# Ledger of designs, part 41: VH-VL binders against Type III pantothenate kinase (coaX)

Target 1, 235 residues: Type III pantothenate kinase (coaX), of Pseudoalteromonas translucida (q3ijv0)
Amino acid sequence: MKLLIDVGNTSLKAKLWQNEQVQACDLNNLPWHAITHVIYACVGRSELLNAILAQAAFNSISCFEAKVTKTLGGLTCAYEHFNNLGIDRWLALIASFTLYPNKACIVVDAGTATTIDVLNCDGQHLGGWILPGLDLMTRSLTQNTQRVFDDENTPFTNQLGINTPNGLKNGALVATIGAINQAKPYLNDKNTQIIFAGGYGSLLQQQFKESIFDPMLVIKGLNYWYELDENSNKL
Below, E stands for the ipSAE of ESMFold2; O stands for the ipSAE of OpenDDE; V2 stands for 0.75 times the mean of E and O plus 0.25 times the DockQ between their complexes.

## First folded at step 22 (VH-VL; framework fv_vorsetuzumab)

Design v3 (from u2 with heavy chain Y32W R103K; at its last look DockQ between E and O 0.91; V2 from the best seeds 0.86)
Fold by ESMFold2, look of step 22:
Structure v3 (fold): chain C 235 residues (1-235), chain A 120 residues (1-120), chain B 111 residues (1-111)
Amino acid sequence: as target 1 above (235 residues)
Amino acid sequence: QVQLVQSGAEVKKPGASVKVSCKASGYTFRTWAMNWVRQAPGQGLKWMGGIIPIFGTAYYADAFKGRVTMTRDTSISTAYMELSRLRSDDTAVYYCARGYYDKGFYFDYWGQGTTVTVSS
Amino acid sequence: DIVMTQSPDSLAVSLGERATINCRASQSVSYRRNSYMHWYQQKPGQPPKLLIYAASNLESGVPDRFSGSGSGTDFTLTISSLQAEDVAVYYCQQSHSTPWTFGQGTKVEIK
């Protein structure tokens, strides 16, 4: 099995990979005897990651850091300066490309920011958008205007608001839905797979018929990155 | 600025034990592996083992297993190596060294060394 | 255990000339594109100092006259223009498999 580690700005997510499935792990009791490789991505080095990588080394287990490249296994990054693309966006694209072969995809990661990336059926990443995440949208208004407020108990819905918390929350959701819908014209007329990840991914997925929520999309991308990168040296 | 400061030289008789300390400063002690490497007179370097302070788990080279114990006290950023049942061929300089993983595992900072002499 | 063998055991090089040190592993210490081999310098009365990690990456603060190359079982440390302060013993170290092992050392002197 593989140990897959995604280091974000505020936390570290670690999962095991076996039999094409993601499973939970306990960082205090990792099954090093069964682990063959550590695959990781990070925006910067975390102190906890240092400890885990050392533990892998003491067990004679190799560790590999995922990086953005212009191309990987038929997938092509839209950015001319490809290193400027966030590694999490690249991994989500890799996972989408692998899980839905020959299919156009709109990939939405709804976290602190909401990212929308467009992938055509030929493996070409066409680019995407970065917008404030739902919480950031609402916080920007409550912190920077006098009359907009939130009562913490009002949900996000797609309905017209009839009070200030409704207007604030539902406006953020509707703006996000609108941005996702604007991505559709960039793809050919065929069944496009819309894929949601991130903390608000489930909420957004509910607004789109036949879309998918995959909370492990980036983690799966780490495994597929390793598999595609491993094979590149055989040519 | 990373610094590793070891305890002073020791003279021991065969069969005794020695405990060497290594006080770390200038980095987050709990999440970086601490290793012990020895150098006998006129000889090369030999890795003895290491410990990861946050987990408390020690890993030992087979040549020293059963005689060496590596511990730490995170509250004072100090690692310890204890070698028991000393023999004359344990006479060496003992180094602590911080381990770091980046495309391999290597020792980027070293203590000043502790001379241990085992004689009758 | 992986045995690391350096050659030569010692060498004398004129100031400003090239010094070359070889390190051979008893089995491959490379996996995919990574080489798990590192070089250290040790001056008399001092602890070892890291020079090069992962075969070819120069540690911060190390002069650019030092370079490393090689993969698999055969690795080389090169000092392109020997300086007086480079008189030391040089060690290779593998981190492919525990226990971590070092070469026996190569003493570099001024001719």
Scores: ipSAE 0.787, ipTM 0.930, lowest interface PAE 0.8, mean pLDDT 91
Fold by OpenDDE, look of step 22:
Structure v3 (fold): chain C 235 residues (1-235), chain A 120 residues (1-120), chain B 111 residues (1-111)
Amino acid sequence: as target 1 above (235 residues)
Amino acid sequence: QVQLVQSGAEVKKPGASVKVSCKASGYTFRTWAMNWVRQAPGQGLKWMGGIIPIFGTAYYADAFKGRVTMTRDTSISTAYMELSRLRSDDTAVYYCARGYYDKGFYFDYWGQGTTVTVSS
Amino acid sequence: DIVMTQSPDSLAVSLGERATINCRASQSVSYRRNSYMHWYQQKPGQPPKLLIYAASNLESGVPDRFSGSGSGTDFTLTISSLQAEDVAVYYCQQSHSTPWTFGQGTKVEIK
């Protein structure tokens, strides 16, 4: 069993990995006797991480920090300065690469920011885009204009808005959809998998046929990073 | 800056107990492991155990299990080490040390040490 | 328990000369790319001070004349140019598995 930890900007997410499955865990009651490794990534900072890693250490468990590299197994980062790629994006790519072998992927992580990354069937990251997340899009307008107002009860839909709240939210949605669609020409349409993650991943996924939503994509990426890293060091 | 300030020297009789305190400042006490390392006169360093304040979980070296108790008071950022059934060979300087994990677990900050003398 | 053995027990080196301390673990203290070996300096009447962590990483504030190397069971602390303030006892420590253990120490003196 592996402990997987994703330290975001605002939160720390911890999961257990066993039998090719992600399992929930309680940080106050971790099964240390069953944990063999801790794999973690830090997009943000967390003091709690220190405590967890200390526990691991006291239990003689090795901890590994996932890092972006130019290559990982068959995966190649598009960034010349690969260290500038967010680890969360890299982990999502790793997961996509592993879960969908020999398929081109459009990887969308929709949270505070919406990231879109393109991966071809050969494991080449081709690059991507960073967009304001849906909430940031809507908030940016409501905070700066008196005439544009939002309603918490107004859903994001792919329809023309006939009132201001709908126009605002739907505008953000279709803009994001448009950005995702702009990624398609970079890939062969016959073998492309669109993968969504993040808080708005499910919402966006509904707009794309044959796409998938995986809320644990980044977490899975941690495990797969470790596996690929291990294999690369054996060679 | 990080500081660890320990309680003063102790003189104890064999069979007695001693409780040493370590007050931490300059960092988030709750999320950093506090460790205890002792050093007998003219001897090396021996790790006794550690505690993670936020969880309250203590880990002891086998050599001290049953005799050592590590506790903490998070409200005052203080760690405690109690050693019972003292014997002459427990005479040593006892250090509290902050533990940190970065590609391994090590001690980056130390208290000034507390001398415990056990004599009949 | 992992036993850490330092060599030599004492070392006298001239000012400006290189000092080398070795530490051997009874079993490997490395795993993959990580080496769980650390070095401390202790001056008389003072607590230990961290010098090197994870075999080769210099702790902040430590002079660059200090360096660490090694993997597996054999590790080395090097002082490239011994200074007067470097007179101390040096300890290696492993964190591969509990309990954490230290070497017996190496006393470095000026020749």
Scores: ipSAE 0.902, ipTM 0.974, lowest interface PAE 0.4, mean pLDDT 96
ESMFold2 (binder alone), look of step 22: mean pLDDT 92; pTM 0.945

